# Designs tried in a protein design chat: VHH binders against Uncharacterized protein AF_1724. Part 1

All scores and structures are predictions.

Target 1, 305 residues: Uncharacterized protein AF_1724, of Archaeoglobus fulgidus (o28550)
Amino acid sequence: MEEKFRNCILGLAVGDALGMPVEGLSIENIRQLYGEVRDFLPSPYGDLNAGEWTDDTEQMVVLAESILETVYFDPENFAERLKRWFLETNSRRIGPSSTKAISNLMRGVHWTRAGVFSDTCGAAMRVAPIGLVYHFSLNLVERYAEISARVTHTGTAAIGGAVAVAVAIACNVLDFSDEEMLEEVLRRVEAYDNLLAEKIRYANEISDRDVEYAVEKLGNSISSLDVVPMAFYSYFAGKDFEESLIKAVNAGGDADSIAAICGAIKGAKGFAIPERWLEGLKDREFLEELATKLYELHMRIVKLT
Structure headers, positions and changes below count from the first letter of each chain, unless a header shows other numbers; Kabat numbers aren't used for antibody chains.
F, E and O are the ipSAE of ESMFold2-Fast, ESMFold2 and OpenDDE, as the mean of both directions, binder to target and target to binder. V2 is 0.75 times the mean of E and O plus 0.25 times the DockQ between their complexes.
[cut] stands for letters that were removed.
Atom coordinates printed by the task and the answers are left out, and those that the model quotes come from them; centres of patches stay.

## First folded at step 1 (VHH)

Design b01 (framework vhh_nb_b201)
Fold by ESMFold2-Fast, scan of step 1:
Structure b01 (fold): chain B 305 residues (1-305), chain A 124 residues (1-124)
Amino acid sequence: as target 1 above (305 residues)
Amino acid sequence: QVQLQESGGGLVQAGGSLRLSCAASGRTFSSYAMGWYRQAPGKEREFVATITSGGSTYYADSVKGRFTISRDNAKNTVYLQMNSLKPEDTAVYYCAAKYRGSYYPLDSSEYDYWGQGTQVTVSS
């Protein structure tokens, strides 16, 4: 189980760093500039080096540190930590919804009112620690995922996306089959957003088709309605961690978020991450320590020996 | 509705083995996730093992490697094979069922049906 925590956290960061250089690019642009992305590359925008992760991983760390402090998820603590992170981060890649919501928090708006009506994927991309720590109760995972999303997003697809990712991670830690995991995800997500549930189902149905087909059918924009289904497509389409991540990254669009989410879900299943990606990853030791602390917190909560 | 009946409990020496059975009656057994919980005197009910409707299994760390959960859908029965028993395994063991079932059963509120329990006593 500890390795599943480790691989989930590292898998998220690896996906983020692999997708970072092609964020915003079409499949055609990726092919012209890089051929196929299989390894870390520096940002074409000049802001990040090869192996460096973005706000996807940074916000995941913020949520993890919040949970480590409060034991049970506390949205007030998370909101305070998001405000601190926003002031201190060097990231130029923060999404518009997160920026607006955190600006509201900084102006003194309570977290219950700070979120913006938006379906961007900021909530889903950071939610992994909730799925890991609280996997002893899928109902608690769902509730905490929903509340964590509402701190910044009020759109039903954004909230449903966070639920989908957290539940998938929890089910994978529990060794559910892909079919059992998908059933739990769809049942819970449909209560928030029927279109998102349908697109996640469809992502599995087309998992034998190539990435171009998947992007044509599911989309690759910054919307949770595109990012989350594409992450699930990539998860189901790959036979191992490496194949899933290469598919996710080479989808383009919001590739760092697609790959981060895919990597978290696939890592939680226990798939091994290629050593070449671990050796190049920024702050690998810090992320490994974070995963260990989350595992130790989980063990304290459930009183397992 | 589903009724659950546990059997196979009893007295056993430390290091010994027991196999618990839980027979389900009523509706389609194969649609249920099945779990085992235990409760020692003066303690809260704690998770032991689960098997989902699709056959995935999960165990409490205290029993992992010693206990095996399995199911036989043709017989509407779930089993808990308990090996290398320790005095601290002494408890009443309860079978639980969750309809449409994928479940991690440390939160007992998520189960729909419970059996009446079977006593397991492990002497040193």
Scores: ipSAE 0.000, ipTM 0.174, lowest interface PAE 18.9, mean pLDDT 88

Design b02 (framework vhh_nb_b201)
Fold by ESMFold2-Fast, scan of step 1:
Structure b02 (fold): chain B 305 residues (1-305), chain A 121 residues (1-121)
Amino acid sequence: as target 1 above (305 residues)
Amino acid sequence: QVQLQESGGGLVQAGGSLRLSCAASGRTFSSYAMGWYRQAPGKEREFVATITSGGSTYYADSVKGRFTISRDNAKNTVYLQMNSLKPEDTAVYYCARGYYDRWSGYKFDYWGQGTQVTVSS
């Protein structure tokens, strides 16, 4: 179980850092610049070094630290921590909806009204700690994923995307089969957004097709309607952690978010992360300690004797 | 405001060398990635090489080991040293300035007018 927590948190950060250099690029541009991305690379625009993660991992850490403080998810605490993070971060990669919503929080708008009507993937990319800590109750995972999304997003696909990712992580920690996990995800997501549920189902159906086909059918824009289905496609299409992440990264577009989400879900199942990716990862020890603290919190909540 | 001006193109025999230069005006050059692209007659524009603000370099497979990209931030200039030239390297070579925009992702927004490189045998 502890290994699943560690691999989920590390898998998210690895995916983020692997996808970072090709964010915004088409598949053809990636092939021309790099051939196939298999290892950490610096940003071609000089903003980040090889192995460095982005706001995807930063916001996940913010949510994790909020939960560690409050024990049970508290949206007011999370909103306050997001405001502090926004003041201190040097990230140039924060999505438009997250920026607008956090700006609203900074201006004194309560978290219940600060969220913007948008389906970008900012909520799904950070939600992993909720799936890990509260996996003892899928209903609680769903509810907390929904509320955490609503702090910044009111779009149904953004909320549904966060629910999909958190539930998939929880099911994988619980050793559900891929079929059982997909069934739980689809049943819950359909209540928020039918198109997102259909695209996630379709992602599994085309998991035997290449990445180019998947991007043509599912898209790779910053929308949760594209990012979350592409992350599930990559998860199902890879035989191991490495193959899933390579597929996710080489999809281009919002590749850092696609790969971060894929890495979190695949890591939660207990797949081993290649040591070469762990050795190059920024702040590996900090992330490992964070995962251990989340696991210890989970164990305190479920009451060890 | 930002302008890119290429120079150094010309006619060379196969196996020869050329050094292209791109002079940039305007904003702080050192904060941007710089790249070279080329377009052969009847073909789409293709990537050749890029150098990041931190000095990391990337090359198309077709030019690895033969071409070297470098920059001089004091002169606001990026260079492409082309060795062991082949007839298939014949193209108009374009200099480009790249940046990351959080709203749009990666972009090469400013392009030079191009410089012709012709390799004959």
Scores: ipSAE 0.000, ipTM 0.219, lowest interface PAE 13.8, mean pLDDT 88

Design b03 (framework vhh_nb_b201)
Fold by ESMFold2-Fast, scan of step 1:
Formats: C-alpha cells, sequence, structure tokens
Structure b03 (fold): chain B 305 residues (1-305), chain A 122 residues (1-122)
C-alpha cells in the first residue's frame, strides 16, 4: 500500500515534468519538433529545466501539506496554504481560474465565495492526496474532492473532474479492477456532470484507438471536460506506466495536466515507474518523503476508526 | 540523517554586514527546503528566511530587503547574507532543513543546527 502512495505522488510529478515542455503544442507540432516525447526535456521558453514540474505538482503538494496538518481535510486551512503558495511560487504557468480564485482569497474573500465559475482542470490535477489518504471511504473521498475543488472552481465539470480523479485513485489503491473502478467513477461523476461521465465512458471505449483519434474525439484543451477524459483514455490505452504516460504527453494541448493525472491514477494501481524517469525527476526525495508521511497519516486514521 | 553546521556569526557594528553559512552532511541536500530561524534573548524562535528546493525564497517582513537567502547544491550549503544590520537583529541564528515547504512552523523542519550567535552593537 505504501508503494502505491509513493508511485501515485511520483507518478503525478513525472507526468507533470514529462508534459511540461509540450504544453500548448498540437500533435503535429510535437511530431515535427521531437518525433515522440519519451523523456524529460527542458522548457522551450527557458523557465524550467528537464525533469522539473509545474503548478500541477506544486498545488498537489499544497493539498498534501494541508491534510498532513489538519488530519481530515479542512478547506479553510487549504485556502490559507494556497494563498501562501501563490505568494511564494515562481510559476508563470498557473491556470486562469486558479489565479482569479486565489486572488479573491488574497483579497479576503472567504473560500465559500472565492471560487470562479469555470471548468478548467486545476482542481482535478491536485486532488491525488485526498484519494490516497481517505481511500477507506469512497463517500469521504468524493465529499472532500468536491469541497477541495469548490475552493477555486464552481463549474460542474471541474468539480466532477476532481471527484473522478480522487475516486479512481482510491479504487486503484483498493485493488479494484479497471471495470469496477470505472463503474464507481461514472456512478459518482454523473451526479455532478453527465457530459463528463459520458466522455470518461467513451475514453475507455476508444482505448484501443491511437492518440490522434482520441484527441479528435475527446479534445485536449485546458477544460476538465477534455483533460480528465484524455487522462482516462491514456490510462486505459497503456499496458504499463510508461506506455500510458507516453500516450498522455504526446496528446499535446494541456499535456502536463493530462499526464500528471494519468500518472497519479496509474501509479496508485502500483505500476512501476521507469527508473530513468525517477533519476531525472527534480526533488524526488522530497516527494518520496511526502508520500511516506501521507501513508503514515492514513495508517493513524484507520487505527482510530 | 542530515547534520547541519552553521558558521559566520560574530560581533558587528550597526549598519554592517555578515554572511552566515550552513553546511549540510548526510543525504542529498537539493531535495530539502532550507530555512533560517533566530532566537533573541528572552524571546521565542522566529522565522527569518526560507529557500525551497526549487529556489523560491520567502522572508520575514522585518528582514525583507536587507537579508538574502541563497543555496549552492554542489557544496550542500545554504547562505544568509545579512546587510544593514540593526541591534534588533541580535540573536542566535539556526539553520533548518525539511522535506516540506512549511517555512513558518518550526515543528515542520526535520533537522536543525546548533546555532550561531550574531551580535549587533549600536
Amino acid sequence: as target 1 above (305 residues)
Amino acid sequence: QVQLQESGGGLVQAGGSLRLSCAASGRTFSSYAMGWYRQAPGKEREFVATITSGGSTYYADSVKGRFTISRDNAKNTVYLQMNSLKPEDTAVYYCAAGSYRWYDTPEKYDYWGQGTQVTVSS
């Protein structure tokens, strides 16, 4: 179980760092510039080195640290930590909805009113720690994923996306089959956003098709309606961790978020991450220690229940 | 296990400068968030500055613009350049290392040095 926590956290960061250099590129642009992306590359804009992750991983760390302090998820603590992160971070890749919502928090707006009506994927990309720590209760995972999303997003696909990712992670830690995990995800997501649930179901149905076909049908924009289904497509289409992440990254568009989410879900299932990606990953030891502390927190909680 | 050793403290006149160094031994330094805390006579330990593993810096309001934190991962060392020193800066300065980014909570740092005395005379 501990290894699943470790591979989920590392898998998210690996996906983020792999997708970072091709964020915003079309499939055609990626093929022309790189052929196929299989390893870490530096940002073409000079802001990040090969193996460095973005705000996807940074916000996931913020959520993890909030949970480690409060034991049970507390949106007020998370909002306070998001404000501190926003002041401290050098990231210029923060999404528009997260920027506006956190700016509202910085101006003294309470977290219940700070979120913006938007379906961007900022909530889904950071939610992994909730799926890991609270996997003993899928209902609690769903509730906490929803509330964590609402701190920055009020769009139904953004909230549903966070629920989908957290539930998938929890099911994978519990050793559900892919079919059982998908059924649980769809049942819960339908209550938030029916179109998102349909696109996630469709992602599984086309998992035997190539990445170009998947992008044409599902999209690769920054919307949760595109990012989350593409992450599920990549998860189902790959036979192992490496194949899933290569497919996710080479989809282009919001590739860092697609790959981060795919890596988290696939890592939570216990798939091994290629050693070359772990050796190249910035701050690997920090992330491993974070995963260990989340696992220790989970064990403390279940001993008390 | 990480061991931290501070150096560079001493007596300095108001308006002067000192550079503190903190040498880390043990595990790979680059994965840690590194911080400086200080404790003045009769007061609790207070936050001074932090630098994350990625190089982002955060400072206490009282030192912002006067102090600069930096790190050299090749030498496993973190530095605190202290300029325009004031008598109020007199304290024992502690180096801290943690795998977490919680810079303003001393309990969240896993490793601490022994401290180095800084005295600023008027």
Scores: ipSAE 0.000, ipTM 0.142, lowest interface PAE 17.2, mean pLDDT 87

Design b04 (framework vhh_nb_b201)
Fold by ESMFold2-Fast, scan of step 1:
Structure b04 (fold): chain B 305 residues (1-305), chain A 119 residues (1-119)
Amino acid sequence: as target 1 above (305 residues)
Amino acid sequence: QVQLQESGGGLVQAGGSLRLSCAASGRTFSSYAMGWYRQAPGKEREFVATITSGGSTYYADSVKGRFTISRDNAKNTVYLQMNSLKPEDTAVYYCAVLKYGRSYSFDYWGQGTQVTVSS
């Protein structure tokens, strides 16, 4: 179980760093510039080195640190930590909805009212720690995922996306089959957003098709309606961690978020991450320690409550 | 070569006050967020307070209203003013450099300073 926590956290960061250099590129642009991305590359924009992760991983760390402090998820604490992160981050890749919502928090708007009506994937990309720590209760995972999303997003696809990702991670830690995991995800997501649930189901149905086909059918924009289904497509389409991440990255568009989410879900399943990706990953030891702390928190909760 | 040295700990009665200091060496002190953490006997290290490079402050719920974090960039020092101390505040207090962005880490920790609050 501890290795599932480690691989989930590392898998998210690996996906983020692998997708980072091709964020915003079409499949055709990626093929022209790189052929197929299989390893860390520096940003073509000069802002990040090979193996460096972005706001996806940073916000995941913020959420993880929040729950390590509060034990049970506390949205007020999370909101305060998001404000600190926003003031101190050097990231130039923060999504527009997260920027607006956190600006509202900075101006003194309470977390219950700070979120913006948007379906971008900022909530889904950071939610992994909730799925890991609270996997002893899928109902609690769903509730905490929803509330954590509402701090910055009120769109139904954004909330549903966070629920989908957290529940998938929890099910994978619990050794559910892919079919059982998908059933739980779809049942819960349908309560938030029917279109998102339909697209996740469809992502599984087309998992035997190539990435180009998947992008044409599901999209690769920054919307949770595109990012989350593409992450699930990549998860189901790959036979192992490496194949899933390569498919996610080479989808282009919001590739860092697609790959981060795919990596988190696949890592939670217990798939091994290629050593070459771990060797090149920025702050690997910090992320490993974070995963250990989350696992220890989980064990304390389960044994004492 | 960033080094952190905590001082100001000691024994104090419940209801009393202590001021902790953390002296940092290094050329970039003013550009970093600084934090205080504590570790009580038999427990894990927990967050207490942080102050950003811009001066914004954040506190753990257990210390809000009682503790105040501040910094003096000219002296490369961060302070924790602890008022209305409780036996529950007994812990070793650690100073840390906090980095956000590309490298979110607690790269530099001091050796700690013991605070004991008698009832």
Scores: ipSAE 0.000, ipTM 0.155, lowest interface PAE 13.1, mean pLDDT 86

Design b05 (framework vhh_nb_b201)
Fold by ESMFold2-Fast, scan of step 1:
Structure b05 (fold): chain B 305 residues (1-305), chain A 120 residues (1-120)
Amino acid sequence: as target 1 above (305 residues)
Amino acid sequence: QVQLQESGGGLVQAGGSLRLSCAASGYTFSDYYMGWYRQAPGKEREFVATISSGGNTYYADSVKGRFTISRDNAKNTVYLQMNSLKPEDTAVYYCATYKGYRPFSQYDYWGQGTQVTVSS
């Protein structure tokens, strides 16, 4: 179980760093510039070096640290930590909805009213710690994923996306089959956004098709309606961690978020991460320690209750 | 290669003031975020204040209204002005620097620390 926590956190960061250099690029642009992305590359925008992660991993760390402090997820603590992160980060990749919502928090708007009506992927990309720590209760995972999303997003697909990712991670830690995991995800997501649930189902149905076909059918924009289904497509389409992540990265568009989410879900299943990616990853030791702390917190909660 | 050196700590009576300085070298200071953290005996290291490359500041609730963080990019120095000091402010104060976000206890670079002792 501890290995699943480690691989989930590291898998998210690896996916983020692998997808970072091709964020915003079409499949054709990627093919022309790089052929196929299989390893870390520096940002063509000049903001990040090879193996460095983006706001996806940064916001995941913010959520993890909030949980480590409060034990049970507390949206007020998370909102306060997001404000601090927003002031401190050098990231130029923060999504428009997160920017607006956190600006509202900075102006003194309470977290219950700060979120914006938007379906961008900011909530889903950061939710992994909730799926890991609270996997002893799928109902609690769903509730906390929903509330954590509402701090910044009120769109049904944004909330549903966070629920989908957190539940998938929890199910994978529990050794559910892919079929059982998909059933739980779809049943819970349908309560938030029916179109998102249908696109996740469809992502599994087309998992035998190539990435170009998947992008044409599911999209690769910054919307949770595109990113989350593409992450599930990549998860189901790959036979191991490496194959899933290569498919996710080479989808282009919001590739860092697609690959981060895919990596988190696949890592939680217990798939091994290629050593070459771990050796190139920025702050690997810090992320490993974070995963250990989350695992220790989970064990303390289970023993106390 | 990055080096941070704190100074300005010492012994002060409750209600007094101290100004901490952190001199930075080995990097392009103006591009980096700067933070102050403290660690009291037997306690975990805790956040005090941060200042972004653009000058935006954030403070822990325990120090809001009493402490002020500032920076002088020409001197590669960050400051922490501490007013209305309380015995519970007694701790070793550390400055930290990072180019991207790092959680409070997980900065890439830390100074050696400077002791602040507040007598009752």
Scores: ipSAE 0.005, ipTM 0.197, lowest interface PAE 11.6, mean pLDDT 88

Design b06 (framework vhh_nb_b201)
Fold by ESMFold2-Fast, scan of step 1:
Structure b06 (fold): chain B 305 residues (1-305), chain A 121 residues (1-121)
Amino acid sequence: as target 1 above (305 residues)
Amino acid sequence: QVQLQESGGGLVQAGGSLRLSCAASGYTFSDYYMGWYRQAPGKEREFVATISSGGNTYYADSVKGRFTISRDNAKNTVYLQMNSLKPEDTAVYYCAKDLYYRGSGTYFDYWGQGTQVTVSS
């Protein structure tokens, strides 16, 4: 459904913007500086205004625009667009692995060799368009998620994280139950990284526990081994979009990526995004148009296959 | 062994000026954003100013035009020049290391001991 595409893309951007002001903070630091984050706030670094998103959303847009141009995912086109983005972006929040890998691409290293051995979540945080457009084939979603990750990351948890997020989105668009979605995610992820698969399973098992407990058990660092399980915990722990995102944001650490991924997965299931978050979101109309174009591309592909 | 040590606080009359200093040790200072936060009695900590490794500065709206953040990488020190002080600026001021280390992908929580600033009428 077109609404699921729209809510996935908007949900990612909303999560990114909500988590942005508390990126890098502990739960205690968040409480002291902001109390509980429930709405958009400006960056404590003065680099971004309330409702503005970061490199998480920017790289997702880069991937989406690449797919819109090539129809089927093409890693060479994606690599070229990442280089252009890196030259033009004003972002001061680009992760270390993305920076190193894109610097390699800028120096003329081919995308097949530019990726760095790292478990950071740069691949997982941007992968949503692949899950949306290619949801007619879970095998294709998995393959394209893997290749898109390898452009910047060769770590098994980073690749597995991108697969987990893309497959979860695809399953949610297809109206799989949470149990069916989780089974597909775990089956596919274990082929890349067993520890990540176990942590995602555990995230579901502890979804009835509070955020402090979840962070203690799963972690909230920049690693895909922490970010992706925390995003799944937040998804399962919240009864609606708002509750899931508030839990994700107030986890701290890599909060913008945790919330972006959670928002994308929850949006893809068709949960409504609170209007107050949509009204405050930077470039809302652009993101809505992007989601519509991805949906139109999906419809064109399935009519030809 | 990360250590941050603030100094320069004190009692000043409204309209006056103070210069805060924060001496940092135990890490590669020049690689990190450095910031100032403050906490007024009975309130939560709020952002004041930050400075990037390259010297780019950012300010809270409440202090913009009155406060100036700067750094000296050779001395591992960050400064906050506070001009046109108001009673509302009364708070304990804290020096903070960037909690997001872009070079390593690791997050660190660190605050200094704080320095008291009191602005009288």
Scores: ipSAE 0.000, ipTM 0.179, lowest interface PAE 13.5, mean pLDDT 87

Design b07 (from b05 with T97R Y98H G100Y Y101S R102S P103G F104W S105Y Q106G Y107F; framework vhh_nb_b201)
Fold by ESMFold2-Fast, scan of step 1:
Structure b07 (fold): chain B 305 residues (1-305), chain A 120 residues (1-120)
Amino acid sequence: as target 1 above (305 residues)
Amino acid sequence: QVQLQESGGGLVQAGGSLRLSCAASGYTFSDYYMGWYRQAPGKEREFVATISSGGNTYYADSVKGRFTISRDNAKNTVYLQMNSLKPEDTAVYYCARHKYSSGWYGFDYWGQGTQVTVSS
């Protein structure tokens, strides 16, 4: 179980770092610049080195540290930690909805009203610790994923996206089959956003098709309606961790978020991460320690219940 | 043991310049992002500038064009060149080692701080 926690956290960071250099690029632009991305590369914009991760992983760390402090998810603590992260981060890749919502928090707006109506994937990309720690209760995973999303996003696809990712992670830690995991995800997501549920179902149906086909049908924009279905497509389309992440990254668009989410879900399943990606990953040991602390917290909670 | 030691602060007139230094020891300096942060009286700590292990630089909007961060890996030192100083730049300036590849979250070591006072 501890390995699944480790691979989920590392898988998210690997996906983020692997997708980082091609964020915003079309499939054609990726092919022209790199052929196929299979390993870490520096940003073409000069902002990040090979193996360095972005706000996807940073916000996941913020959520993880919040949970480690509060034991059970506390949105007020999370909001305070997001404000501090936002003041002191050097990241240039923070999404527009997160920026606006956190600016509201910094102005003194309470977390219950700070979130903005938006369907961007900022909530889904950071939610992994909730799926890991609280996997003993899928209902609690769903509720905490929803509340964590609402701190920054009020759009139904953004909230539904966070629920989809957290529930998928929890089901994978519990060794559900892909079919059982998909059924739980769809049943819960349908209550928030029916179009998102439909696109996740469709992502599985086309998982035998090429990435070009998937991007044409599902999209690769920054919307949760595109990012989350593409992450699920990549998860189902790959036979192992490496194949899933290569498909996610080479989709382009919001590639770092697609790959981060795919990596988290696939890592939670227990798939091994290629050693070459672990060796190149910035701050690997810190992320491993974080995963161990989350696992220890989970074990402490289940002994109390 | 990891140690970060700032120097170069002081009193300066508006429009003047100062160069801050941070001497690091006890770790492989070249592997880490290093940053400068500041805290004015009655305010929270705010980001000023960061330099990556590869030399990429990042600045707060309020200092962009006026401050320059740099590093000397042979000397285990990070620098902050501050030009066109304003009274609102008055703060204690802290050198920090990032625990991970970006951002302040998860900082594991801070220096003692060095006072910068800019008079009008």
Scores: ipSAE 0.006, ipTM 0.377, lowest interface PAE 9.8, mean pLDDT 89

Design b08 (framework vhh_nb_b201)
Fold by ESMFold2-Fast, scan of step 1:
Structure b08 (fold): chain B 305 residues (1-305), chain A 121 residues (1-121)
Amino acid sequence: as target 1 above (305 residues)
Amino acid sequence: QVQLQESGGGLVQAGGSLRLSCAASGYTFSDYYMGWYRQAPGKEREFVATISSGGNTYYADSVKGRFTISRDNAKNTVYLQMNSLKPEDTAVYYCAAPRYYGSGKYYSDYWGQGTQVTVSS
């Protein structure tokens, strides 16, 4: 179980760092510039070095630290920590909806009112710690994923996306089959956004098709309606961690978020991460320690529950 | 009420050594990363070293092999041993309890008041 926590957290960061240099590029542009991305590359925009992660991993760390302090998820604490992160981060890649919502928090708007009506994937990309720590109760995972999303997003696909990712992680930690995990995800996501549920189902149906076909059918924009289904497609299409992440990254578009989410879900299932990606990853030991602390918190909670 | 109190700064000649100390109070010290950051006049604040709750250490490339960070959880204190000091190390050194280690500017819950280190050529 502890290995699944470690691989989920590291898998998210690896996916984020691998996808970072091709964020915003089309599949054709990736092929022209890099052929196929298989290893860490520096940002073409000069903001990040090879192996460095973005706000996806930073916001995941913020959520993890909030949970480590409060034990049970507390949106007030998370909102305060997001405000401080926003003031101090060097990230130039924060999504538009997260920026607007956190700016509202900074202006004194309460977290219950700060979220913006948007379906961008900021909520889904950071939610992994909730799926890990609270996997003893899928109902609690769903509820906390929903509330954590609402701090910044009120769009149904954004909320549903966070639920989908957290539930998938929890199911994978519990050793559900892919079919069982998918059924839990779809049943719960349908309550938030029916189109998102349909696209996740379709992502599994086309998992035997190439990345170009998947992007044509599912999209690769910054919307949760595109990012989350593409992450599930990549998860199902790859036979191991490496194959899933290469497919996710080479989809282009919001590639860092697609790959971060895919890596988290695949890592939670216990797939081994290639050593070359771990050796190149920025702040690997910090992330390993964070995963250990989340596992220890989980164990403390279940001994009391 | 969280407080971080630095000590040990001063004036030294190039090649000299200093040991900085930071005494922490008002929180569960052993649960936190502890770190040292510095700011030279007219420059932004930069990372120097951090130590995790588990004792793992991280250093900026400019100080690797010269500086050593350590902690004493029984005394709620973090230390920075600075050897082979260079004029380029001249800065105000800040103790912090960073929430996480990241690229560039660091998110931190608590900062000390700073202690001046001046290295003459």
Scores: ipSAE 0.000, ipTM 0.185, lowest interface PAE 13.4, mean pLDDT 87

